VHH binders against Probable F-box protein At1g14315. Designs and how they scored, part 12

Target 1, 278 residues: Probable F-box protein At1g14315, of Arabidopsis thaliana (Mouse-ear cress) (q9m9t0)
Amino acid sequence: MQLLPHDTVEDILERVPVKSLLRFKSACKQWKLTIESQYFQAKQLICSAGGKDLNLVLVSEVPKRYHIYQLFHNSCDGLVCLFDYQTLNNIVYNPATRWHRRFPVSSTNTWRYINPSSPYRINTSSSRGHALYVDGSLYWLTGKKEIKVLALDLHTETFQVISKAPFAEADHRNIITRSLNNRLCLSVSKPLQQMIIWSFNSENKTWEQIYSIVNRSVTQSLPVAILEKNKLLCCPRSNSRQLMIYDIKTKSVDSVSIGTYRCGDSVFCYFESLISIL
Short names: E, the ipSAE of ESMFold2; O, the ipSAE of OpenDDE; V2, 0.75 times the mean of E and O plus 0.25 times the DockQ between their complexes.

## First folded at step 6 (VHH)

Design q1 (from o10 with T28D F100W; framework vhh_7ocj_1; at its last look DockQ between E and O 0.14; V2 from the best seeds 0.00; counts 0 for: pae O 13.8 > 2, placed apart)
Fold by OpenDDE, look of step 6:
Structure q1 (fold): chain B 278 residues (1-278), chain A 121 residues (1-121)
Amino acid sequence: as target 1 above (278 residues)
Amino acid sequence: QVQLVESGGGLVQAGGSLRLSCAASGFDFSSYAMGWYRQAPGKQRELVAAITSGGSTRYGDFVKGRFTISRGNAKNTVYLQMNSLSVEDTAVYYCATSYWTEVESGDYDYWGQGTQVTVSS
């Protein structure tokens, strides 16, 4: 006899780390059924996304023995897409559950067509051509002279250009797309060791400047996450084994060791999920 | 209660072979990755081989094709076939279960007691 109502138990489970949830599947049949349900998994993901815990994925960009290359800038619903240099397969991987599925590289390199097609050319051959996933949409930087943000709504399967970009005249080399606080952000490096971070407001479809940073080290880094108390987690572009925490108020920079990993690798935040692809 | 019981260790001459077994109980064997680690005296524990629930394998750099990890889900057992053993392979070999890990020391939830493997010259 369960001491707690089933609904209460589910509410508790939704807030439990995925690693623990997986263990709980072995403890109780009822829990297993719950944890394996799509409904629960969806709720768990929402809770994970709303949580205070920061989870980072580090992916080596350099082919090494048993190393995998990231194909996307960030995760999607707790999943990451990787390229296996050994097997030459694409891998969809859940870092939390360790679930993975391999996909052979298609000779056609075409999975699905979207009509109408993109109004702008997407260069997928470069790392810059990789899409950023944020809240149901894929985003690209497009254009050489005038930088535009191209968005693909995955629900409607429609392309749109985000208008009124305050950085339209910026050099594309100085602009990096990032997901911060589950929002589309742009980091724009400016002369004199300045970096401006813009955040896109999906409700009013406007860009808001959220940070203006004057710091040499930070301007040469990639924003990874916005931390509490007005701090910005950054990844140096150098092969550093340390992340940087920049305090916006004090303008101080602290270093955080990431062990044997190097910041030259792709670093992004993700939310733990129980999701797998059947 | 999760239990991992290793067997098959012992004394073998250089160039010889051993097959280690790890009998698992107390959990859903089919859903978990299994791994073999070893620890030699004065050395850190290192990954020998690992196998995911899906059957994907990885090996330590020193294995060089000499060892093969496999699992028998029907028997809830993971195996390590070790061929062409050398004196350097002398260690306590441990069975572990958890999620797939890229860390040599492993982020494993459970470990066996270990089985001694001694390779004589």
Scores: ipSAE 0.000, ipTM 0.260, lowest interface PAE 13.8, mean pLDDT 83
Fold by ESMFold2, look of step 6:
Structure q1 (fold): chain B 278 residues (1-278), chain A 121 residues (1-121)
Amino acid sequence: as target 1 above (278 residues)
Amino acid sequence: QVQLVESGGGLVQAGGSLRLSCAASGFDFSSYAMGWYRQAPGKQRELVAAITSGGSTRYGDFVKGRFTISRGNAKNTVYLQMNSLSVEDTAVYYCATSYWTEVESGDYDYWGQGTQVTVSS
């Protein structure tokens, strides 16, 4: 057998699951150096994010002696942020590798303020004030009567209201933010009537209505992800050990077991990565 | 049920060497970080060595150059090679594992019963 070119080896490795990559580090020095390089880890992340492989992780998979809950609705570059309320630590971890780092709330050497601060007050009732990460920015809702989208650009560290919400009015409690297909989405629900999901097109700064759903089970649920074709993965209630898949085309609902874990804000999607915080 | 069983402890003369082994069962060994801690009589438990699922290692300050941690994922076993032993190394040595791939002191989830290492002068 002939030796493969180095670029061909990288193309093959970037397509394998993270668990396999972790095992391959012991196979040879060349592969270990490749897998540990920042260049390869960024390339693998891009390949993972561009694929159709969507992973779910449950916060309760962490051993119960850690009193942990989710701080954000989604992940960033394969990382999630949790809070350990017993030790008062923020925790950043990678579910694919289970790397983690603790950031105590009282440690002034690890925290800084963004200047200038937000010009608008964040709505806390629609998502408990949690940010949503999409493609280099954090997003919140602001305003009461006229709902607006507030963004923090993580590269420039500047706050900006980027758009008004695509609907004239709505109760804050019936609006949630989600990252669906790596786009900022707003789900507005009228539980006994319909659920409308809007997707933001950042290139032309417009909203597109991508779903209008009139199924009672779905209108009382929280969207989690868009699966292949016209299927929406939803969490029907916090105590359920089932997720449901709504098929937009056939209007059918199927159940998906999550084993002994429970739905709610303890379930989120991520793309696998090798990323760690330096 | 997670089980960790240490072996290889015993009595050794100062300057000697000893290899500890920890056989693991009841979990996916290759996905977990493993570590060795020790506790001398009347002293606090302290980190000896840790190894991630990917093979990265960390050692307590007192260890550098004398001890080596390694893992055999095919055998579900973690090892501690101990060289140039002194009387101060006398302790019960514990094998531990953690959900996290990198660990800090106190973050281990499961512990073995320990194996005694006694160094005589």
Scores: ipSAE 0.013, ipTM 0.414, lowest interface PAE 7.4, mean pLDDT 76
ESMFold2 (binder alone), look of step 6: mean pLDDT 82; pTM 0.838

Design q2 (from o10 with S30D E102Y; framework vhh_7ocj_1; at its last look DockQ between E and O 0.01; V2 from the best seeds 0.00; counts 0 for: pae O 17.3 > 2, placed apart)
Fold by ESMFold2, look of step 6:
Parts: structure tokens; sequence; C-alpha cells
Structure q2 (fold): chain B 278 residues (1-278), chain A 121 residues (1-121)
């Protein structure tokens, strides 16, 4: 009987769903050691993101008897951040592995400041004042008259204005940031008329208009993800128990049940990972 | 065409109550946050109450529990129940709506024409 080479085992395992990887740890020592290595976990994350394996997390903002959570941001490397209103803790959670760690919000002396601090004012006039994580950086919108994109590179801890917004100077209160297809995107909508989605090309620092949508249901929704075959997953603000899939080619809309959960910014996408925070 | 039509304003005695309504049309009401703002003569507009698409509410500090915002999604209408009114509540009250779920400022997408509330001593 021939044992599989370690490189072949690694290539096979990195394509396996995380839930199956957790079960496979008991199969043999080689597989357990491979699955638990930091190198493999990073490689699996890259494969999952490049393979367009998307997952949804649904978080209810309706108070529960014991735990009340608020979803802060989109996912980062397969992790999500929640706030537990009952215990006043931030919680970093891996939905694929169920790993979590609590970070008390009242422990302010544990925080450190970035120097130099941002010289740019974040656009607090938008109802979307929170940061967006994409590929190692955090992004915000700045200003009111000429809206610009502020980035914080998490590796270098430096702030930079990376681009002006790809539309004329105007008060754009209908602009939101999203990570679509693992790229920084701006969704600019005029409800009941049009939604335009711009994607940022970080290699040449340019914006590309990737979608122009006139379907009235979609223009009133929040984009969540780009799916295979040019389909857009959207979260309606109707507080319904359905998501929408808009087919950009056929212009059709399909509904997808989310069970007992309701839309209202409690839905996001993530790539599965084995990442945990030490 | 987005339209917001306020009603229910008028003259009321101090200590009295008034119920404002805002009928909305031209958009999917359930998807939008709704709010009430007021503006007294010579003053800037200030938040009175806001309600998200999910039903969470926020009030201006001056409200002190006297006002209640609610929404009737079946009727595409947002309400403001105003109790224990004082002369300081005299203002034009505006209904407003926003595409974004979290309403933290006065950057609303659409505004009504306003309804006058006058509180006499």
Amino acid sequence: as target 1 above (278 residues)
Amino acid sequence: QVQLVESGGGLVQAGGSLRLSCAASGFTFDSYAMGWYRQAPGKQRELVAAITSGGSTRYGDFVKGRFTISRGNAKNTVYLQMNSLSVEDTAVYYCATSYFTYVESGDYDYWGQGTQVTVSS
C-alpha cells in the first residue's frame, strides 16, 4: 500500500470543506499535523477565497433571552465580529469552526493608538460610517462634498487616501461600501431608478463600473455578494425572511429563504477558514 | 416618485397631546428608516425620533420619554405620538426617510414638506 505524498495530501485537504477537515483530524497523525499547521490554514484560506466558496452568516438583531448580538462589520479571513449587549464584550467568532474569543469593550487600556493618526475625517454623515475590511486593509468614506476613500493598511498601520470616489462631487447619501468578489466596491443607488456598482482595481488604482441595475427591487436592496454566473445576492430592507438573487444577464429576480432570520443588515458573506486568534 | 405627506399638526395647549402621521409612497416602505425632525424659526433642524426598518428607535435628548415613534408597515405610515407638549416644542415637523438602516445623522435621502405644530401657553 502506498502512502500519499505530503504535498499531494496538502493539496487535497485544502479543497475540503472546513467541517470535513475537523472530522478528518482523527484519521491519522499526518492529516492532523497538516490541518493544524499555520501554513496549511493560510493556504486553505487563500484557496477558499480564490475558489469563490461563499458562505452566509445570519445574525438576528432581535434581543434574545440570554444573548443580544450586533454584527459590526463584514468578515475578515473567515472571522466575524459581534457585540454582546448583555455582557458588553466584543466577540471574534469563526462560524466554520465555532471558535470564539471575547474582548471586553471596557478594557480601554488594552488598546493602542496608531501613529500618525488619521489626518482625514471619516464621513459620519453617511448612515454607513463603519469600516470595511478587504484584503488586509480597512476602508472608509471621507468628506461630504468630494467623497474620497480612506484606507488603513493593517500591515503597515498607515493611513492613505487611495482614490476619490468615481462619481462627481455631490452629497451622496446613498453610497455604501461592500466587499464584492473580494474587491472594494461602492454601491451607488437611486432608489426605484438605478444602482451602479463600482469595483476598485488596486493594481492600477482605478474604478471600473461593473454593474448598472434598473430593477426596482434590487435598487432598494443592499448587495451582499457576487455569485457564480454574474448573479448578485441582495438583502432587501423589507425585513423579510428572504434574500434576492438578481441575474444580471437575464434581469430576473429569484428569492431565497433564510429560514427564521430576517434581513436588515444581519446578513453577510465569508470564506471558510481555520483561523483562530492566539 | 417618492412622496412623504405629513398630517396631524396644528395648535394645541401646553400639556396637551398631538399625533403626527406621515404617509409614504413611491418606494418599498419596509426597506427604509423613517424619522421625524423639527425646525423652529431661526434654528437648525434637530432629530425628534427615528425608527429603523427593523423597528429600533432613537429619540432626541429633549424628548425625555414624552414622544413615541412607530411605524405601520401595512399602511406605509410612520407616526409620532407627542404627549406633555410645551411651548418649546413649537416648530415645523418634517418626516424624512433614508435608504440606510442605521440613522445616526440628519443625512436623509427624502424629506416631506413639513407640518406646523404650535403649542400655546
Scores: ipSAE 0.000, ipTM 0.196, lowest interface PAE 15.0, mean pLDDT 68
Fold by OpenDDE, look of step 6:
Structure q2 (fold): chain B 278 residues (1-278), chain A 121 residues (1-121)
Amino acid sequence: as target 1 above (278 residues)
Amino acid sequence: QVQLVESGGGLVQAGGSLRLSCAASGFTFDSYAMGWYRQAPGKQRELVAAITSGGSTRYGDFVKGRFTISRGNAKNTVYLQMNSLSVEDTAVYYCATSYFTYVESGDYDYWGQGTQVTVSS
């Protein structure tokens, strides 16, 4: 018999790392039922997203024994979608639970049609053409001369063009989409070692400049996360074994070792979840 | 940032003793299980000893009572006392940590850089 009310136990469990939750399933039948419930999993995800812990996914793009290509710029509800070049399958993977499911690549490469279709051509052949997932929507950069942000609302299954990128003069090559603090952001590299980060406000549908950074190393990096105390976690574009922490206030750069891993284009924050696809 | 720094390794004669230390930082030490692993050249990494946050211990089969893992009085440090060392104990010893209640082998969240232990005949 549990000494604590069930609700209290659930509240505690929601804050426990997923790895530990998996072990807890074997400790108590009641816990197992709770942890396997969709309701709990949803709550746990929310808690994870609001937590202070930073979780990173690093996908190596360097061919070793297995070459894995990330299909999305970031995770969705704790899941990562990968393409396995060896088996030619799509893989949905939960890094926290190690759950995975393989999907064969269809001959038509079509899973579902969305009507109406995208008003703009989406180039999926390049890493830049891959969608960024943020809060129920997929985002793409489109256009050569006039850069636009294309959004697909996954609930309504409708495409919309988000307002003209405030960067009429920016080269598409110098703009990177990122999810920071669960918001759509644009990192724009400018001459003179400057990087400007814009954040999209979904309420008023406007872009707000949140950071203006003048630093050579940071300009050549990818923003990964906004940390406490006005710090920005960045991943060098080079295959570095170190992340960078840029202090917005002091303008100092600190290095953080990531062990044997290497930074690349596929470094992003994610939230641990218990989610699986049935 | 989680950091695990091993120390105490070195060269020792067969039958001798070593005490390894692992200094931990960047996390709530008392909430995490700690473990020692070793990897010899050409061999797989294997569990030497583990200790839960509650003090429960587990040892590899090869230990046979020769080694003892403990949480020290020093802040955020775990020790591995190794006695009656043999040449077969030569390996790189790694400190690891994980947030879990039960003593289990593997699936640790963080690893140290390792410390070399060499036992001469």
Scores: ipSAE 0.000, ipTM 0.205, lowest interface PAE 17.3, mean pLDDT 83
ESMFold2 (binder alone), look of step 6: mean pLDDT 82; pTM 0.836

## First folded at step 9 (VHH)

Design s01 (framework vhh_7mjh_2)
Fold by ESMFold2-Fast, scan of step 9:
Structure s01 (fold): chain B 278 residues (1-278), chain A 120 residues (1-120)
Amino acid sequence: as target 1 above (278 residues)
Amino acid sequence: EVQLVESGGGLVQPGGSLRLSCAASGFTFSSYWMSWVRQAPGKGLEWIGRIYTSGSTSYNPSLKSLVTISRDNSKNTLYLQMNSLRAEDTATYYCARGDYSEGPTYFDYWGQGTTVTVSS
């Protein structure tokens, strides 16, 4: 794709996440066709909370075998996390170098531990078999009654069980692993339309409960980002052309149009890394 | 290993006051909502109230005028202050991690309980 005739150096820096996506298109012809298809949409939202430029990448389950659940920029090269629905394996792909690996690696002692076929596999929730990328590491939720956080440091290529989840005995179908403002978070849906969000502090290896929400629309949605002034950006799991902004203080919901996209599109949130997030 | 240990129960005269404590270990106490729940002999569980990580509290409307919940994060301790105790307040009192509105499903860990008997 081409820059607009009036783009400046400052405009290019402001659009670095979009440039990273365009480089991804050029590096992988198969994914270029997917990104340029009628089922792919990239939308930049300027949040009314100020200070953050938010790029949302909407991708349907195309190709059907692979689901892109995270697009991100890491230093100079973007990484893509894919889930293979046929083999139930997570794949980390670098489109610039065309490097990929299936995780877990079958030659490691942790293979059975994070493999969906392990004794810990109860149910295929949308987040259970998927890796989440946060700050140079991949994270998984593993376990059955005792839910654990497993980390893979991409720089050292070492696996570690870093923490036990703050809830030991929850229905796995109601647990969502999310990256909110480059922090590892767990969203847990409880009875009575309640959703609790936990944030992981990677420095001291502790969990903090940051939100408790009672709202029927929000508890059935996917948290995408934490905005300034205690506002939560959420994506509906159902067919919708709107995102929701939930105000924790006033308990009110506002809607944001994302244009035209299809049912089943996945929403990816990418923040410009040069902007300091509070 | 998460542990919650209640203390301070005993025999109290009607109209008296009592403070219960719950000592928490094996987790980051300051990161969790905490609740008090009681069970009278032969009765079901009754939620008393909760305290948020912020220190704000919410109570069962039937008990709000009789109890105060507080926490000391530096000591990993939860407290329940009870005033104007009546015979119907006789129960085993439990410290629980999490929130309760419709059953034990909202709590992931419970203490062993401490018994309060209100009798003349």
Scores: ipSAE 0.000, ipTM 0.093, lowest interface PAE 21.5, mean pLDDT 59

Design s02 (framework vhh_7mjh_2)
Fold by ESMFold2-Fast, scan of step 9:
Structure s02 (fold): chain B 278 residues (1-278), chain A 120 residues (1-120)
Amino acid sequence: as target 1 above (278 residues)
Amino acid sequence: EVQLVESGGGLVQPGGSLRLSCAASGFTFSSYWMSWVRQAPGKGLEWIGRIYTSGSTSYNPSLKSLVTISRDNSKNTLYLQMNSLRAEDTATYYCARGDYYSGETYFDYWGQGTTVTVSS
């Protein structure tokens, strides 16, 4: 049934503005349940980098069994993606229905099927083993010699190959699937401090290269959000207490403190404009 | 080829102590986080703890007082010291290589495991 442990953690949402929290609770019942979860500590940072209001919500697990790595945003699905340290499972949890699905880590470095009827396998030996939630679907990278994007529609429980990746097999170790401002994206890190970001166009089923960045710090990071046409918010792979904002036009990096949290903690971003349409 | 080989398992009396080893080869051992994971008969995998490249450790809170993880980078070897063993600690113990990716930890290589049986 309920996968999350029962805990007596008191203060789960410190420093979140009350009016923004009430807006979330009004928009979607699943989001309300996620925000009110006693299993997470949440902290909000207001970032004014580049003269734009940006609300960041940092969610850190209680230091026990679970690590949260993706949370509901810009839709009413209200899903939470967790890693269970005790069972080594990736878990997708719907708090409104108490539905969950687990993706266990193999004891061998082999490809696994998501379910017995699926012809598709996921690679658990890399970051590709983690599911990414975008607009009602879960996404993985699959295929060893030819990398494809595999989607699972959570409402129909139907698997679909979305597209072939627009890159060679040799680059696959540095490839991640991301949701950037509700767009399905691939981030590809290449030699010589280069990172390319591709965005999927569902209308024509093609990939568009939206960014090409040459910067040592940015290529060692995870893209989190697009702040303006020329600005990218990134989370360094190091245990940094700062997020990075990269300005493509000036090729400069600004930093934003995340307090006592590190870039390894669960981080998601929302804009005030997105909250108003929820 | 990356290889992890656990050893040191066997039969031990309740209340006893045991030290497991994991010999690593095929990669730069000192550059990776390493973890211990166990699986009791008929149960799922249970994470024990990890050790960072710095030598700092992080443990499953339910096991923290019972185990110690250490490493010897000059020997490419990972260790798990277990004390006050109980019948419930009977399991196959696995060595796993962890990697750090944008704040997330995942395990990309596992050993074949070594079995510990706690019985009087």
Scores: ipSAE 0.000, ipTM 0.176, lowest interface PAE 16.4, mean pLDDT 60

Design s03 (framework vhh_7mjh_2)
Fold by ESMFold2-Fast, scan of step 9:
Structure s03 (fold): chain B 278 residues (1-278), chain A 120 residues (1-120)
Amino acid sequence: as target 1 above (278 residues)
Amino acid sequence: EVQLVESGGGLVQPGGSLRLSCAASGFTFSSYWMSWVRQAPGKGLEWIGRIYTSGSTSYNPSLKSLVTISRDNSKNTLYLQMNSLRAEDTATYYCARGDYESGDIYFDYWGQGTTVTVSS
């Protein structure tokens, strides 16, 4: 028996009923569920937006080595995406099967490419080196002058350049990959408080610009979910106690309270897969 | 010297089809995004669509079913195929080099345009 980073993560996650959180979907009433453990406090919150109920999960952690940045379930599968602050590696973990993979690997020589002629490598030097899980694949941004999207199919373990990004190189910190409505999206911050969101169409391999937003508060936030096509749910990067709903048609911002609790709420994790609209 | 030269415009009957060409020179054509833009008489510019260096395309949703953009990097040529032309498609059509580094509709070079008139 050896202690590995994934074993420590499993010990922590066994203390949190993550499967129960991932399976919470609907309620007719606004309420909050608090899950307490020795290592985590997890809170589930239901918010009403436009006549729909939203299921959100907020997680705080002790110890601080690992950061949970995505919880995802599709059908019967649940995945947890973690960042290891000590090794600066991403970990994808399946609590149901106790399966995990660490990305990037510690040695660049151990990366596997199905096509040996492929010139593409995962950018491990990016300050936004987090991988994003969307529909069975992990996605990274790669390249400097021309930004490309690199995908790893978790079932076949194949690497593929999915598409070139619909923009040129900028500071990697201004480009964020997001899963919105189970589609790969890119959020690009531009000068003058502008944010552009691009959605990837997997059938025709093309990018579609779905939002162009000029709003000081929204452009400094992380997109979380698309609501009714006209409303965007965003999380402020300032770790405020409120989420924002941006109405694309009226260009107005409404706030959604995520509670008043501070003890154990030092880290807010982005749980797009847990936003369920009734 | 960067040059973009459009051709293929002219008089077309309603319901007809037309293919426009844009011959590029003076730069590495395969390294740049390219766009088609049109301007109807007395109106502003309307973006038609963009083709990436990969050959992938993105279109104005209002025009997506009516147009196809393609490129031939071996000939340094950009194409716009238009089908089911209507009177409202009467415009001057411009080939534009998309600013590869801007990620938006910032064009650094334009052709002189080719005119398409849809009339019986």
Scores: ipSAE 0.000, ipTM 0.079, lowest interface PAE 22.1, mean pLDDT 60

Design s04 (framework vhh_7mjh_2)
Fold by ESMFold2-Fast, scan of step 9:
Structure s04 (fold): chain B 278 residues (1-278), chain A 120 residues (1-120)
Amino acid sequence: as target 1 above (278 residues)
Amino acid sequence: EVQLVESGGGLVQPGGSLRLSCAASGFTFSSYWMSWVRQAPGKGLEWIGRIYTSGSTSYNPSLKSLVTISRDNSKNTLYLQMNSLRAEDTATYYCARGDYEDSGVYFDYWGQGTTVTVSS
């Protein structure tokens, strides 16, 4: 078993400074030298998808305690979002301020408080109840019967309900939160292999339906990025060595090889624009 | 509860025009793609077109020159404008929430339909 010798977030982040990980010239070397150690395996590759080169990070879950599901850096504040399989906690960590917050989950599909003083609860789902970082705030789905969007402003450390989700009485198990092109999105699975993707407009605080997809392969996948020319990049849940590109105009699916690597729930996109912020 | 109620159907002469309305209630109308679908007597369902949340539209290529779909979010109402009607346009017209895909027709809510009869 390739267990972690040190099982704290600080131990991992002391070995892997987030600013070094997000630099194109040093990121590949840092990922390979540090992340391929005894802690976890990650592979970085650049693929041409939908007419654009994407810098992808693929993280293996297999014998590791921690699952990294989001890395974000915006010049002064880098965030690492990870899941601890041993304690079943989501952890959000800011290495610059050494701030961290744990979101404990006793079981999948249960509600939990964000902190002891907060009246709000975090929704969990089959996607492990991830918190997403968008534009200086963390977002969660909360509520079981009436699903709401909860926001935490990281600068002020205040919680608020931003908006009611655009689907009443949806089963929380069928809702996945995603960050697509720095936008908060909800992927909602419907009967008959239908997937609807909603995008949150933070300026007018409304939800917009951006995709409605009926395709067996795409509805069994996780959306990764919105590409030029109305194309959606998706990661199959079927342990595939290929990513999928769905064209909403032609309703066709193309594949992109990721070499010897396999798809999983741990595919996230790293854009070259992040390097200019560092 | 979600409800879609079509109106505006009836008897129309060949070459005539007709505007159908669909009144939506029980959900945030402005947040959904909406479609029109028709069914001629003894035939299968035929997708007419969709309107996105942005107000942009996409039509069945066979019908594009004959129809226009629009929406009024302030009134929670969807519209179908039909021009140059022919006997073969005789059908029950349905308002539906959702979209049509080549893999199938997948709408989660439908209206009861309104019947258009083109006399000839």
Scores: ipSAE 0.000, ipTM 0.181, lowest interface PAE 18.8, mean pLDDT 61

Design s05 (framework vhh_7mjh_2)
Fold by ESMFold2-Fast, scan of step 9:
Structure s05 (fold): chain B 278 residues (1-278), chain A 120 residues (1-120)
Amino acid sequence: as target 1 above (278 residues)
Amino acid sequence: EVQLVESGGGLVQPGGSLRLSCAASGFTFSSYWMSWVRQAPGKGLEWIGRIYTSGSTSYNPSLKSLVTISRDNSKNTLYLQMNSLRAEDTATYYCARGDYDSSEVYFDYWGQGTTVTVSS
């Protein structure tokens, strides 16, 4: 708390762990105000749907240099995805093991590839191309016209193109990659306010359509988590102070207040972590 | 064949102002989001801001009070206006093209840069 924010990835990530961050913010009113106004904003929510508690973290700001745009979480591991404004790198980092990989954006007229020996590139947008960690491998979507799944085996450090996206026609501008309940998912926007969500099975390398939604509010939102009893937690792309819960069976939308935070900020879910729960 | 050519750099005194230009060719300029990025000597790239096809802008919070980004689609030209320049603003300034995406941009083409030196 006594330190001024540093612009290193490790310094920022040490400040991200939910329990440590919330305890730090609550320690002193002046430091909470400083973090929220100048350095960093975060809030933990517990969302209940059908008797299942979901730990949710809202992160709206980190030190000016960095942006946290995705947290991946499973029962054993967590990954943090950062964008570095100074180096224009997307960074995937495991705080528990201190493993990281940097994916730089080239200043030389083209996108840089993940590895010079790999012909494939990652879309480095916060709305697309997010890595998903499953069983010792990272998974990405790549390409603009033909969307494919790339896998990086972290043990062998080899890349493999595993699968084509589940549709023949793909406009990359209408596809958002999301980690929903530790699964790689595609949210695909279609005409007439329709959104389809596909889930990737990393074991058999197949896609399954899990939702088809026609709803003006939900299709203009970012999916966050799948709740029990067929409910979908969504973050509006506006600066709303409310999350939405969409009930697939009743076709109804309910709202969850996020207090002083905005839905235009990064929204993350935690489940059953060995590192940090609550 | 996409080309971006920056111009307007040079020596400027502290507290001064400067306007950079980026001439775009080889693509439909009005259909793309555009960004400015800078690199100070010995440091990494720092994103300055972007301008959408609508003319709306989004800035790096550390630089918002210093800069204004604008575009002239009839001239295929992007602009960066900088005011109250300080020694820390000494850098090579790059024009970059963002691909169309409703929520984010991808930087897929860059210019060769124009150098701004803030010194007395």
Scores: ipSAE 0.000, ipTM 0.152, lowest interface PAE 17.4, mean pLDDT 61

